# VHH binders against WD repeat-containing protein 55 (WDR55): the designs that were tried, part 9

Target 1, 353 residues: WD repeat-containing protein 55 (WDR55), of Arabidopsis thaliana (Mouse-ear cress) (o80775)
Amino acid sequence: MEIDLGANAFGIDFHPSTNLVAAGLIDGHLHLYRYDSDSSLVRERKVRAHKESCRAVRFIDDGQRIVTASADCSILATDVETGAQVAHLENAHEDAVNTLINVTETTIASGDDKGCVKIWDTRQRSCSHEFNAHEDYISGMTFASDSMKLVVTSGDGTLSVCNLRTSKVQSQSEFSEDELLSVVIMKNGRKVICGTQNGTLLLYSWGFFKDCSDRFVDLAPNSVDALLKLDEDRLITGCDNGIISLVGILPNRIIQPIGSHDYPIEDLALSHDKKFLGSTAHDSMLKLWNLEEILEGSNVNSGNASGAAEDSDSDNDGMDLDNDPSKSSKGSKRKTKSKANTLNATNNFFADL

## First folded at step 1 (VHH)

Design s07 (framework vhh_surovatamig_d1)
Fold by ESMFold2-Fast, scan of step 1:
Structure s07 (fold): chain B 353 residues (1-353), chain A 121 residues (1-121)
Amino acid sequence: as target 1 above (353 residues)
Amino acid sequence: EVQLVESGGGLVQPGGSLRLSCAASGFTFSDYWMSWVRQAPGKGLEWVATIKQDGSEKDYVDSVKGRFTISRDNAKKSLYLQMNSLRAEDTAVYYCATSYYKRGYWYFDLRGQGTLVTVSS
C-alpha cells in the first residue's frame, strides 16, 4: 500500500503499539496515518509543525507524543491524540537539526548540520549533555542501552562513541575516506554497521572503533542512506538507486530485494510488530511493504542464546578511550547533489551519491 | 499544481549580461530555499547559486562568484539570476529549483523546462 504525501518526507516512524505511522515533510508539515492489514492507509492528522523542513520524527512517551526536528533549528513535541503542540524548543540547536533518536523513556538525542549532538531530558525540557566530536553534519545515531553509549555517524567520515554516564566521547574512528550516512548495532551489541556514500557497508567490532574489521561492497556504488535492523543477523538497506534490500551480516550477503522506488530512498522504519516496512523516497511517496508476505514466514527472530552479558567478556579493558588522537581533517566539504533520472517530470529531488 | 517557469535566456556575446527570472505558483514560495541549476550541452546538472527563504544567505559555485547575483521577491513569488561578464562556458539550460540542505548535500527539485543561455561570438 502506498500514498502520495504531496511533498517529500525526510523522516518516518511507527507508533510503538498501534497501527500509526508519522511522516515529517520537506514543507515542515507532520502527517499521521492509520493503516490496516487490509491495505488501507488514511491520514488522521496534518500538523503545521515547522516553517522549514521537518527532517526527523520519533514517537515518545509510549506513543502519546511525537517529537520532530527541523531545519528551523527547533524541536517540537506534538500530542498524538489531539495534534496540539505540547512543547517547543525554538533554539534547540544553532544549526539545522538532521536526526533524532529515543535514548531512554525520558531522554532523546539530536544531531545537527555542524556536528553538534545534544541529549535532552523530555520532562525538564532541557539539554543535559552536549558532544562536539564531529567536524561536519550528523547523519545518524543509534543507542546501546546496556552500556549507555550513543554511536554517532557524520559526514566527516568518522564514527564516535559517546558515554552518557561520563559525558565524554569514549572513542572515535579514523577517517574512512567516505561519508558515513547511517548506522545500526547488531549481533547482540558486538557489531556496528555503517552505510557509506560510496555504497559500502563498514563493519566495526564493539570496542575496536579505530578502523573497520570488515567491509561489504556488493551494494556499491549506490549510497546507503538508510539502514534498519530486522534482527541480530539481518538488516534492511535503502539506497540512492531506490532499491530496498534484505542483507545478511556474517555471513555477508544480499538475501533478496524487498521493494523499490524510482528515486533515492530517504528513510526506512519498521512497524511495532515487524509486519510492515515503511519507506520514503524523493518521489513524495510513503510505501508500506508487508514483510510477512514478502519474506514468506522467514525467521525474523534472532536466537536468544547470547545476551548483552557477552559484552563483558571481550575487548573493553577499562582504559579511558576518550584520549582521542588529534587528527587533521582534509575531507568533508559541503556537497552539491545534481543527478536525476528524469528532468522536470515530477516533483523530484536530485541526488548523486 | 506546483509550477516553476524560467525565462530571460537568449543569445549574448562574451562579456555581456542577462537577467533570468523564475515565476513560482501553487506553493508558499517564501517558505523555500531556492536555487539556480544549469546543464551545459552533453553534460550533467551543475548547481550555480542558492538563496535562503528571506534572502539573508546566498551561496555560489566558485566559477560564477563575483559575476552572478541571485535574488528573490517573495511578494511577487519570483526568483532572479543577474549574470554579468558572461563566458562561453556559461552556455547552458538554466533551471530554477526549490531546494534544501540535508546531511552535507543540497537537493534540488526541478519542475520547469528551463531557459537556454547561449554565449557566443
Scores: ipSAE 0.015, ipTM 0.427, lowest interface PAE 7.2, mean pLDDT 83

Design s08 (framework vhh_surovatamig_d1)
Fold by ESMFold2-Fast, scan of step 1:
Structure s08 (fold): chain B 353 residues (1-353), chain A 121 residues (1-121)
Amino acid sequence: as target 1 above (353 residues)
Amino acid sequence: EVQLVESGGGLVQPGGSLRLSCAASGFTFSSYWMSWVRQAPGKGLEWVATISWDGSYTDYVDSVKGRFTISRDNAKKSLYLQMNSLRAEDTAVYYCARDKYSRYPYYMDVRGQGTLVTVSS
């Protein structure tokens, strides 16, 4: 199931209880679509939400409202039923707003292009807290509800952990090798997984955020722009080559592909019942993937406690047998690739030549 | 309010050169990474080149490396693409694009109307 949105969507979110999906577009519009396994995607509503790109979208208030964040520095709340503008924070941030997540029933968090993170009370429509741990754009956020801690990733190559009870930055990582683009919490709160511009997944142990405890490099060199938790042992990756993959964590492995776009993935979201995965990319398409069908018969072993060694690198170790070149790696491949090279691979004008 | 206006496209023979220009308005140009993307007839969009906000970093798709040069003039709020040694395969509508994040390249945020480049004898 797919639909051409007419413009690239930078953010999507599913309604928490009904078959609705919202998309925030590059032209500033907010679209709302109804979906069903027995029908195609139908646009229920189109709202001219922002004057510049709508970069993030989230359902709040049990799905009664949609909050959007924009390059125009504003945050807007829209009524789902009527499409009416119910609250507008015109100068929410001093810079373009990139990210937006639900924190509690009455609290949201937003992050901007300059590294500022703000916590908002949705009832009072006011900024409760502000964090300035980062020197570059905020790329992703996730929330640990049991400890009231916000985990933030940035283009400055660091991750911060913000304590919402004390209004203090509790910890911040050392600089990683590259920009951090996405983040999820897994393993019942024990692990934080970050996607990087290099295509590596960095695993941090909760409470030990100075450096990562493990790395998964099998997605390199394609940047991991979107990460979505499926369960405590599996996540979904969206990369700049357009590929959507199901990945297992501890043991670290690519389990299977889920789907693809011809362009870099922008955002991923799960439906309320986890039956559908929604994806957007730089092709103006919104695609819904039936996870029940795709994952049926999957041999994923999320309960495996085996400590078996994980071979995630392509390193050529030893080279004792030079008469078997097929088993030896061709040579060290530089892990860092630009998104440009990946875009070229997915959108090659000369493919038909 | 944000606007990007491309110019400089046209018909050129293989091996020829063209210089594309993009005039930006409605935003703080010097704070944004900028890109050129193109679309050949009947094909999808292809990223071509990107440049950092201060011009210190540039990147190109492999097929144009050594032939194309991206540059910018922040005082004039202008982006340029110098195209040398043009090939028939470079025929496309070229778009000036502002990236989604001011410090993260490759995410198209705003795109202009485009300028057509035809490489033909």
Scores: ipSAE 0.045, ipTM 0.489, lowest interface PAE 7.0, mean pLDDT 82

Design s09 (framework vhh_surovatamig_d1)
Fold by ESMFold2-Fast, scan of step 1:
Structure s09 (fold): chain B 353 residues (1-353), chain A 124 residues (1-124)
Amino acid sequence: as target 1 above (353 residues)
Amino acid sequence: EVQLVESGGGLVQPGGSLRLSCAASGFTFSDYWMSWVRQAPGKGLEWVATIKQDGSEKDYVDSVKGRFTISRDNAKKSLYLQMNSLRAEDTAVYYCARDEYYDSEGYYTEFDYRGQGTLVTVSS
C-alpha cells in the first residue's frame, strides 16, 4: 500500500505499539497515518509543525508524543492524540537539524548541518551534552545502550563514537575517502555498518574505528542513503537509484529485493511488529511493504535451486550503468537542497530546487 | 601496567601454517573481549578476528574465514591465532588487542591497548 503525501518526506517513524506511522515533509508539515493489514492507509492528522523542511521524526514517551527536527533549527514535540504543540525548542541548534534518534526512554540525540550533535533530556527539555567532532553535516546516528556510546556519521567522511557517560568523543575514524550517509550496529554490538556515497558498505569492528575491517563493494551504483537493521545478520538498504534490498552481513550478500521507488530513497522504518517496512523517496510517496508476505514468497522461491541464485545474485550489470556520479551527489545532498527550499533572500547559496 | 606480548611470527611459504600467541598481564584477562589486528606494508590497520571473554563467540574478517582460528586460554592469560593456508596477502605485522573493558558501573569503555606486534611474512 502507498499514499501520495503531496510533498517529499525526509523522515518517517512507526508508533511503538499501534498501527500509526508519522512522516516529516519538505514543506514543514508533519503527517500521521493509520494503517491496517487490509491495505488501508489513511491520514489521521496533519500538523503545521515547521516553517522550513521537517527532516527527522521520532515517536517518544511510549508513542504519546512525536518529536520533529527542522531546517528552521528547532525541535518540536507534538501530542499524538490531539496534534497540539507540547514543547518547542526554538534555536535548539545554530544550524539546520538533520537527524534525530531515541537514546533512552528520557533522552534523544540530534545532529545538525554543521556537525554539531546534542543530547536532550526530554523531561527537562534541556541539552545535557554537546559534541563537535565533525566538520560537515551529520548524516546518521545509532546508539549502543550497553556502553552508553553514540555512533555518528558525517558528510566529512568520518565516523565518531561519543561516550555519553563521560561527555567525551571516545574515537573518530580516519577519512573514509567518501561521505558516510547512514549507520547501524549489528552482530550483537560487534559490527558497525556504514553506507557510503559510492554504493559501498563499510564494516567496522567495535573498538577498532580508525579504519574499516571489511568492505561490501558494488552493492549499488550510487549512494546507500538509508540503512535499517532487521536483525543481527540482516539489514535493509535504501539507495539513490530507488532500490530497496535485503542484505546479509558476514557473509556479505544481497539476499533479495524488497521494493523500489523511481527516485532516491530518503528514509526507511520498521513497524513495531516488523510486519511492515515504510519507505519514502523523492517522489512524494509513502510506501508500506508487507515484509511477512515478501519474505515468505522469497523463502518459497529460494527453496527452488534456480530461484535462490536469481534473488541473491549481486550481478552488477544494472549497477554498472553509467549513471553520472554527479547525479548521486545530487541525491545525497538532500540537506543542502533543503536549505534551497526555504524562500529566504539571505540564503543565496542555492537558488534552485 | 597493561602489557600484551605477541610471539610466533616468522617467514612461511604460501599454503603454510603459523600459530601466533599473545601473553597478557596487568589486567583480568577473562573480563575482556580480545582481538587480532594486522597492518600490511603500506596499508592501514585491519581487524582480523575477535573472541568473547569465555570463548563462546568468535568473528573473522571475510578474507580469513575458514583459514584462521582465534582461541584463548583464560587460565594461562593467553590469546592465540591459528593461521592455515597462508597467502602472500596475509603478510603483515599482527597485533594482539584488548577490545573492551567492563567497569564497575556496568558500562563498557573502549581501550586500544595493543602489543608491539609480530611480523608474519608469506613468501616463496
Scores: ipSAE 0.000, ipTM 0.178, lowest interface PAE 17.7, mean pLDDT 81

Design s10 (framework vhh_surovatamig_d1)
Fold by ESMFold2-Fast, scan of step 1:
Structure s10 (fold): chain B 353 residues (1-353), chain A 122 residues (1-122)
Amino acid sequence: as target 1 above (353 residues)
Amino acid sequence: EVQLVESGGGLVQPGGSLRLSCAASGFTFSSYWMSWVRQAPGKGLEWVATIKQDGSEKDYVDSVKGRFTISRDNAKKSLYLQMNSLRAEDTAVYYCARGWELPYYKGYFDYRGQGTLVTVSS
């Protein structure tokens, strides 16, 4: 089932116990939808939450409230039942707020476009911790509750581990591959998985964050913008090419496709019962995928979903100027698509001004 | 390697709407002015809209003012163009471009994508 939101959604989250899904839109609105198994998806509420894009959305307080984070530098708490504004942290950050997660039942974490991470007490509406390990945007965060450590990824290509007990950055990775776009913890806390701009997943061993211990290469030709943990051994990827895939970690493999948009994936979220996957993309669509049906229907042919192992489709025909297999194998879809001005410009082109 | 990848083009009827997206990679997106430029069949490049690094300043060619809206999301490294009330004369290949406003700096964008075709016809 799907619905046209009227504007691109940057954030989506499911209610923890009821069939409700929230979407934060580029125009600053927060939408709340009710869904059912009979393919009904109905908007119950529209809130003008922010003056700029609403980038992150999370249900908190057992689903009684929705917190949203915005390019307008604020964080807003909205009552689910009434749509009323409960708390508004104007100037929560000095820069646009990009990401927001639940940490504990009374604590949330937010990250901004300049690399600042703040931890908030939701009862007192006050900032309890601030971390500045990064100087580029915060792309993702995940929390290890057993150790009270926040794992943060940044556009600067590094990952940091923030200790909430000591209010100190405990570890930071070296620049590994490219921008880190997303992060999840798997394998019962033993592995941290990061999605990258170059289509690779980086696997870090807990406690050894200087460099990755393994790489899942050849996952996608383009960026892995969204990662969502399904269980301790499987995650869901949302990529720039619009493809949504179920992926196994250690052993690293593409298990099967789940769905697609014709445009880059923006966000992914799971329903409370894991029956539905929600996805948003640059097409203004919210799509809900019935995972129960998709995963049950594919169990006979799951071996055919090993696209990474069988993806040797470097189709050399018609992509190379002189039809040279060696040369066309070097090229990617994006390299040929961006050809018009890629190699004739320099950083000093504007020096005349 | 600097890459700009456009999407969102297609066939639309006059009065309709389209939203173009651009995914940027290989550079610090938040440090650059970004623009949309277009090229109609048989014509030269025309600057359409520009946006400052932090989104605080925007400008448009007169023919699209009030109909098109440029926006950016630095954390997502994305540039957007919302096109409303489309006209036949908006038919063009639309390019995402890195750099300053073209009317002042003829030829002074240093990268552009491969473009996405927008066709407005009945």
Scores: ipSAE 0.007, ipTM 0.267, lowest interface PAE 13.8, mean pLDDT 80

Design s11 (framework vhh_surovatamig_d1)
Fold by ESMFold2-Fast, scan of step 1:
Structure s11 (fold): chain B 353 residues (1-353), chain A 123 residues (1-123)
Amino acid sequence: as target 1 above (353 residues)
Amino acid sequence: EVQLVESGGGLVQPGGSLRLSCAASGFTFSSYAMSWVRQAPGKGLEWVATISYDGSEKDYVDSVKGRFTISRDNAKKSLYLQMNSLRAEDTAVYYCATLEWSYPYDFYAFDIRGQGTLVTVSS
């Protein structure tokens, strides 16, 4: 299901427990939509939140409030039930605010157009920390709650790791060769994945942030403006060609397409139950994709290793006898890489946890 | 070609301290992230700690955080593990290793070259 918002939306977020989605629009409005599984999508609220574009939206306080950030340099908290203004930080940043994320139940992080990152106490409505590691706009942020570290990406082509306990920038990457646009943490905290302007995904190992350990180039040359973690092994990409893809990380592969817009993707978000994916693009549309239906149609857990044993009583092998079996079997053995130096060094302990 | 030689293990009482060393040769040590991994009697390999090539980033398994400190000296081509407040469950053979991602197995593989150094924590 889909709905025309009347203006491009730069940010969307889903309510943590009910079937509500919020959208922040280029005209400064905040829209709240109710959806259901029989394809109903209706606008419940329209709030004149900001004087300039509303660039980021997040539900906070168990979904009782929505926080929005704007090009007007302000951060606004709005009551979900009434649409009333709860708190307004008119000069939250010196420059346009691009990004917002939840950090803890009482803390949010915001990033601006000139590289400033601020940490806010939502109850006190005050800035507790400030980081200035970057020289260009903040594009994305994600939080590692186990270590109390914020991972930040920037148009300056670097990633920084900010320690919230010490208020210190702990590490910063070398220049990645292009702008970093999006970031997620995966593999139970072991990997940080960044989307880039040239369409590459950069894979960083946690604790080794100076340079990436791996690159995924199959989406190039289309910029990866949105990244969304689906689970520890899969993420969803939103690109400037309008394509939304399901991508596997280690092994790195495009698993399947999920959906598309005719214009560049702006933002992606998952519903609280992961049943729906929300997407916005430069077409003024909000689209909700039924992930349960789409993913049940995929061949992600195919079939060759488990299906072959079930089909062993099939007599449809007459055509296979026309093929030269020596071409495949001997070729496979010649291509096998043997690592004598990794004798029993593979650690299955982490995989079984 | 590549050689890693661990040393510094021994018998120590609970609450004691040990400092392990790893001497590297045959490769450009300063270009590699390095790890300490251990194997307790009758158990599999367990990752303990990792340090980036320049020493700026360090990571630890939760059970040793605050007790163990990994460090390196690139000029001496040496890796170290300072172990404090040792417990009986820290008893293991300790290996130094380069860190490698094993693509087909979807986990990190450790390139272990040396014989290891035995740490026994017992009263």
Scores: ipSAE 0.000, ipTM 0.154, lowest interface PAE 17.5, mean pLDDT 80

Design s12 (framework vhh_surovatamig_d1)
Fold by ESMFold2-Fast, scan of step 1:
Structure s12 (fold): chain B 353 residues (1-353), chain A 119 residues (1-119)
Amino acid sequence: as target 1 above (353 residues)
Amino acid sequence: EVQLVESGGGLVQPGGSLRLSCAASGFTFSSYWMSWVRQAPGKGLEWVATIKQDGSEKDYVDSVKGRFTISRDNAKKSLYLQMNSLRAEDTAVYYCAKGYRPYGYFDYRGQGTLVTVSS
């Protein structure tokens, strides 16, 4: 099931218990959609959340509120039931805010265009701590709850590990020679996986962050813009070529495609029950993929025949010229743009303003 | 309300020149890095060029180096792209973008201007 949002969405997130998905749009709007098993995808709410692009969206408070972060430097909390503003931090950062993550029931982390990371107490509506380990934009964050450590990636090509109990940067990697665009923790906390601008995944061993311990090379011809953990051994990648893939880590392998857009992937999110995958891309579309059916169907198809279907030939004949491994270094020149390089100027919805 | 209005696109023969303009309003233009990005028919967005707030620093994608020149006039709140020695591969919709560079986000509100290079 899919729906045209009218504008490119930078961020999506699923409600933790109800069939709702939120999308933050380049035009500053926040949309809330209800989906069901009958392939229904209907907009329930539209909020004029921000004056500039809404770059990150997260459900908090067991899904009672949505927090959004914007290029307008603000962070906004919106009530899910009413759409009313609950809290608005107008000057949350001095620069555009790119990313948000839930840390605890009462704590949120945010990262901006200049490399600043802030930790917020949602009860007090105040900044508890600030980290300035990075010299360029914050691209992604993930949280290790058992150790209270935040893992941060940056366009400066480094990853940092911030200890939230001591308010200290515990570790920082050496420069990877590529922008780091996305990050997940897997292998039961033993590995940190980063997506890069040149189509490679970098694998870091927990506690040994100076250099990566392994590389998954030649995964994509260009950037791996989105990463989403499916389980301890598998993750989902969203790439600049529009392809969404299921990937295995250690052993490193591409398992199967899940879906595609005709344009670069912006964001990926998983429903709380892992039944649906949501994706957005530079085509202003929100697509919901039934993972239960796709993963079951691929296993059945894999068991039937490994190369006889005529409608699968085009997927394996190498007709994609961007699938040249030698092009990875050239891809970074074109992909100096971040996920925020979007086509709001061609968005018909913005003409209605 | 941020507004970016592009102009100057059109049909031109290979080897020709065009000058694109972008008029900005609704924000403090002189406080932002500005960029040009383009989208060729059926392809994704490609960054083309960027310029620092005061014009002291400029960067270009390799394919346009020596052919394109980015400039700005902060008093007029305008961004420019001088395009020389145009090639068929330069055919695209060109967008004025507000954003931090080299590795920051680009937020824009412009409608774009079409550049077609054909014989």
Scores: ipSAE 0.034, ipTM 0.452, lowest interface PAE 6.7, mean pLDDT 81

Design s13 (framework vhh_surovatamig_d1)
Fold by ESMFold2-Fast, scan of step 1:
Structure s13 (fold): chain B 353 residues (1-353), chain A 123 residues (1-123)
Amino acid sequence: as target 1 above (353 residues)
Amino acid sequence: EVQLVESGGGLVQPGGSLRLSCAASGFTFSSYWMSWVRQAPGKGLEWVATIKQDGSEKDYVDSVKGRFTISRDNAKKSLYLQMNSLRAEDTAVYYCAKGTSLYRKYLGAFDIRGQGTLVTVSS
């Protein structure tokens, strides 16, 4: 199921216990949608949250509130039931805020366009810690709760590990090829996986952050703008060719495609029950993918009943365009992409210029 | 108030040159990646070129590589696009776009676009 948001969404997040999804849009609006198994996707709320793009969205407080971060340098908390503003940190950062994550029940972390990371106490509405390890925008963050360490990625091509107990940067990587765009922790806390601008996944071993221990290049040259952990062995990638893929880590492989947009993927999120994957892209669309059906439909045991089908798959390594996300994205020609991109430009635009 | 004002467009013959300018105000210009994007008649928006905050990195769509040069002057809060060896297919409205370094090649990542300047390449 899908819906045209009317503007590109930079961030999406699912409610932790009910069938709600929130989207933060480039025009500063926050949208809240209710979905169901009958392919119903209905907007319940539209909030004029920010003066500039809403870049990050997170449900907090067991789903009672939504926190948004914006290019307008503010962080806003909105009540889910009423849509009312409950807290507004104007000038939360000195620069545009790009990313926002939950850390603890009472703590959130935010990162801005200049490399500043701030830790906020949601009860006191005050900044408790600040880290300035990076010299370019903060692209992603993830939290290792067992050690109370925040992993931060930046457009400066490095990742940092920030110790929240000591308020000190504990480790920082060397420069890694190009901009780091996304980050997840997996393998029970033993591996950190980063998506890059050049399409490589960099694998770091926990505690050995100077250089990556392994590289996964099968998605190159398509930038990996979104990474989402499905379980300890599998992650979901969202790339600039619009392809959404299920990827296995150690052993490193593309398992299967999940879905696609005609434009670069912006954000990915999982529903509370992991039944649905939400995706946004530069086509102004929000799409919800039924993961249970998609993953069950690709049952390899069913394929084993046909030796011819299995032989075709094994013999067609790298030659099957349906199994090459970068080549299949070039064949994706959907009118929703064209309509979304031309929304602000009519046939009469040149006449008025 | 954030403003982006493009200028320098016009009618030019194939093989000719134009220099587009964008005057920025209302934000810290030196803090942002900036881009040029265009829209040809009846077509969607197309990213053309982008430039990093300090000018150290530049990127272009393949069809304009070697012909177009993006540059910026942070002291003057201005963005430029030097267009050489112009072709009929370069005909479009050109927009200055305030982008982010997160998504330098992607149109949807640009928070603000100006009103545009028309470039017509015709005999």
Scores: ipSAE 0.038, ipTM 0.415, lowest interface PAE 7.0, mean pLDDT 81

Design s14 (framework vhh_surovatamig_d1)
Fold by ESMFold2-Fast, scan of step 1:
Structure s14 (fold): chain B 353 residues (1-353), chain A 121 residues (1-121)
Amino acid sequence: as target 1 above (353 residues)
Amino acid sequence: EVQLVESGGGLVQPGGSLRLSCAASGFTFSKYWMSWVRQAPGKGLEWVATIKQDGSEKDYVDSVKGRFTISRDNAKKSLYLQMNSLRAEDTAVYYCARFSYGHRPYYFDYRGQGTLVTVSS
């Protein structure tokens, strides 16, 4: 299911317990959509949140509030039920705010266009910590709750590890070959995976952040702007060619395509029940992908040797030759859609998360 | 209100030249990276060129390197694209765009309405 938002969305997030998805748009609006399994996707609310682009969105307080961050340098908390402003930090940063992440029940982290990272106490509505490790925009953040460390990526081509207990930058990488655009932690906290502007995924071992320990190059040369952890062994990638892929890490491989847009992917998010993947791109579209149906197809590949994948590919080749719709459409999307409903999955991807 | 208004498009023969202009208003033009992006008939958006706030850094898609030159005049709040040695494949609607953040191609928070460039004999 999909809907035309009327403007490009930079950020998307799903409500933690109900069928709501929020999108932050280039024109400063915040949209709330209600979805259901009958392919219904309806706008429930439109909020004029910001004077400039809304670049990040996150549900907080068990889904009772949404925080948004903007090019207007502000962070806004909006009540989900009423759409009313609850709190507005007008000069949260000195520069445009690019990214937001939940840290704890009462803290969020924000990163700006100049490389500043701030930690906010949502109860006090005040900045508790500030980190200035980076010399270019903050592109992504992820949090290691066990150690209370924030991992930050930047357009300056480095990542930093910030200790929230001591308020100090504990580690910073050497310059990579390009801008770092996205970051996730996986392998039970042992690996940090960064997406890059040139399409490489860089794998860092926890505690050894000077240089990456491994590289995944099969997505190059397409920039990896969005990364989403599905489980400890699998990632979902969103690239500038519009392709959304399921990727395995150690062993490193592309498992299958999930979907596509005709334009660069901007953001990815998982629904509360992990049944749907949401994606946005530079086509003004919000698409919801049924992961239960799509990932049933990947069970054949994960449960058996390469021969099972070859058999599936051979079958699809016949269909591709016989049915050839518009070549402007991505073949990977048709392939994924065709296979999802025909395979009987025994693995539960959601149990692995 | 942020506005970007393109002009200078038209019909030109292969090997010819055109200069596109973009007039910016409603924001502090001198503080933003600016870009040109294009959309050929039946194709998606393609980033063409970008320029730093002070004009000191410029970047181009490989297909236009050596043929196109991006420039800006901060006093006039104007962005330019000088297009030389034009080819049929350069036929597209050209958009002036303001970068949203960083130096990422395609990622802009405002673009104009576009100006059509047709390269045909």
Scores: ipSAE 0.039, ipTM 0.437, lowest interface PAE 6.5, mean pLDDT 82

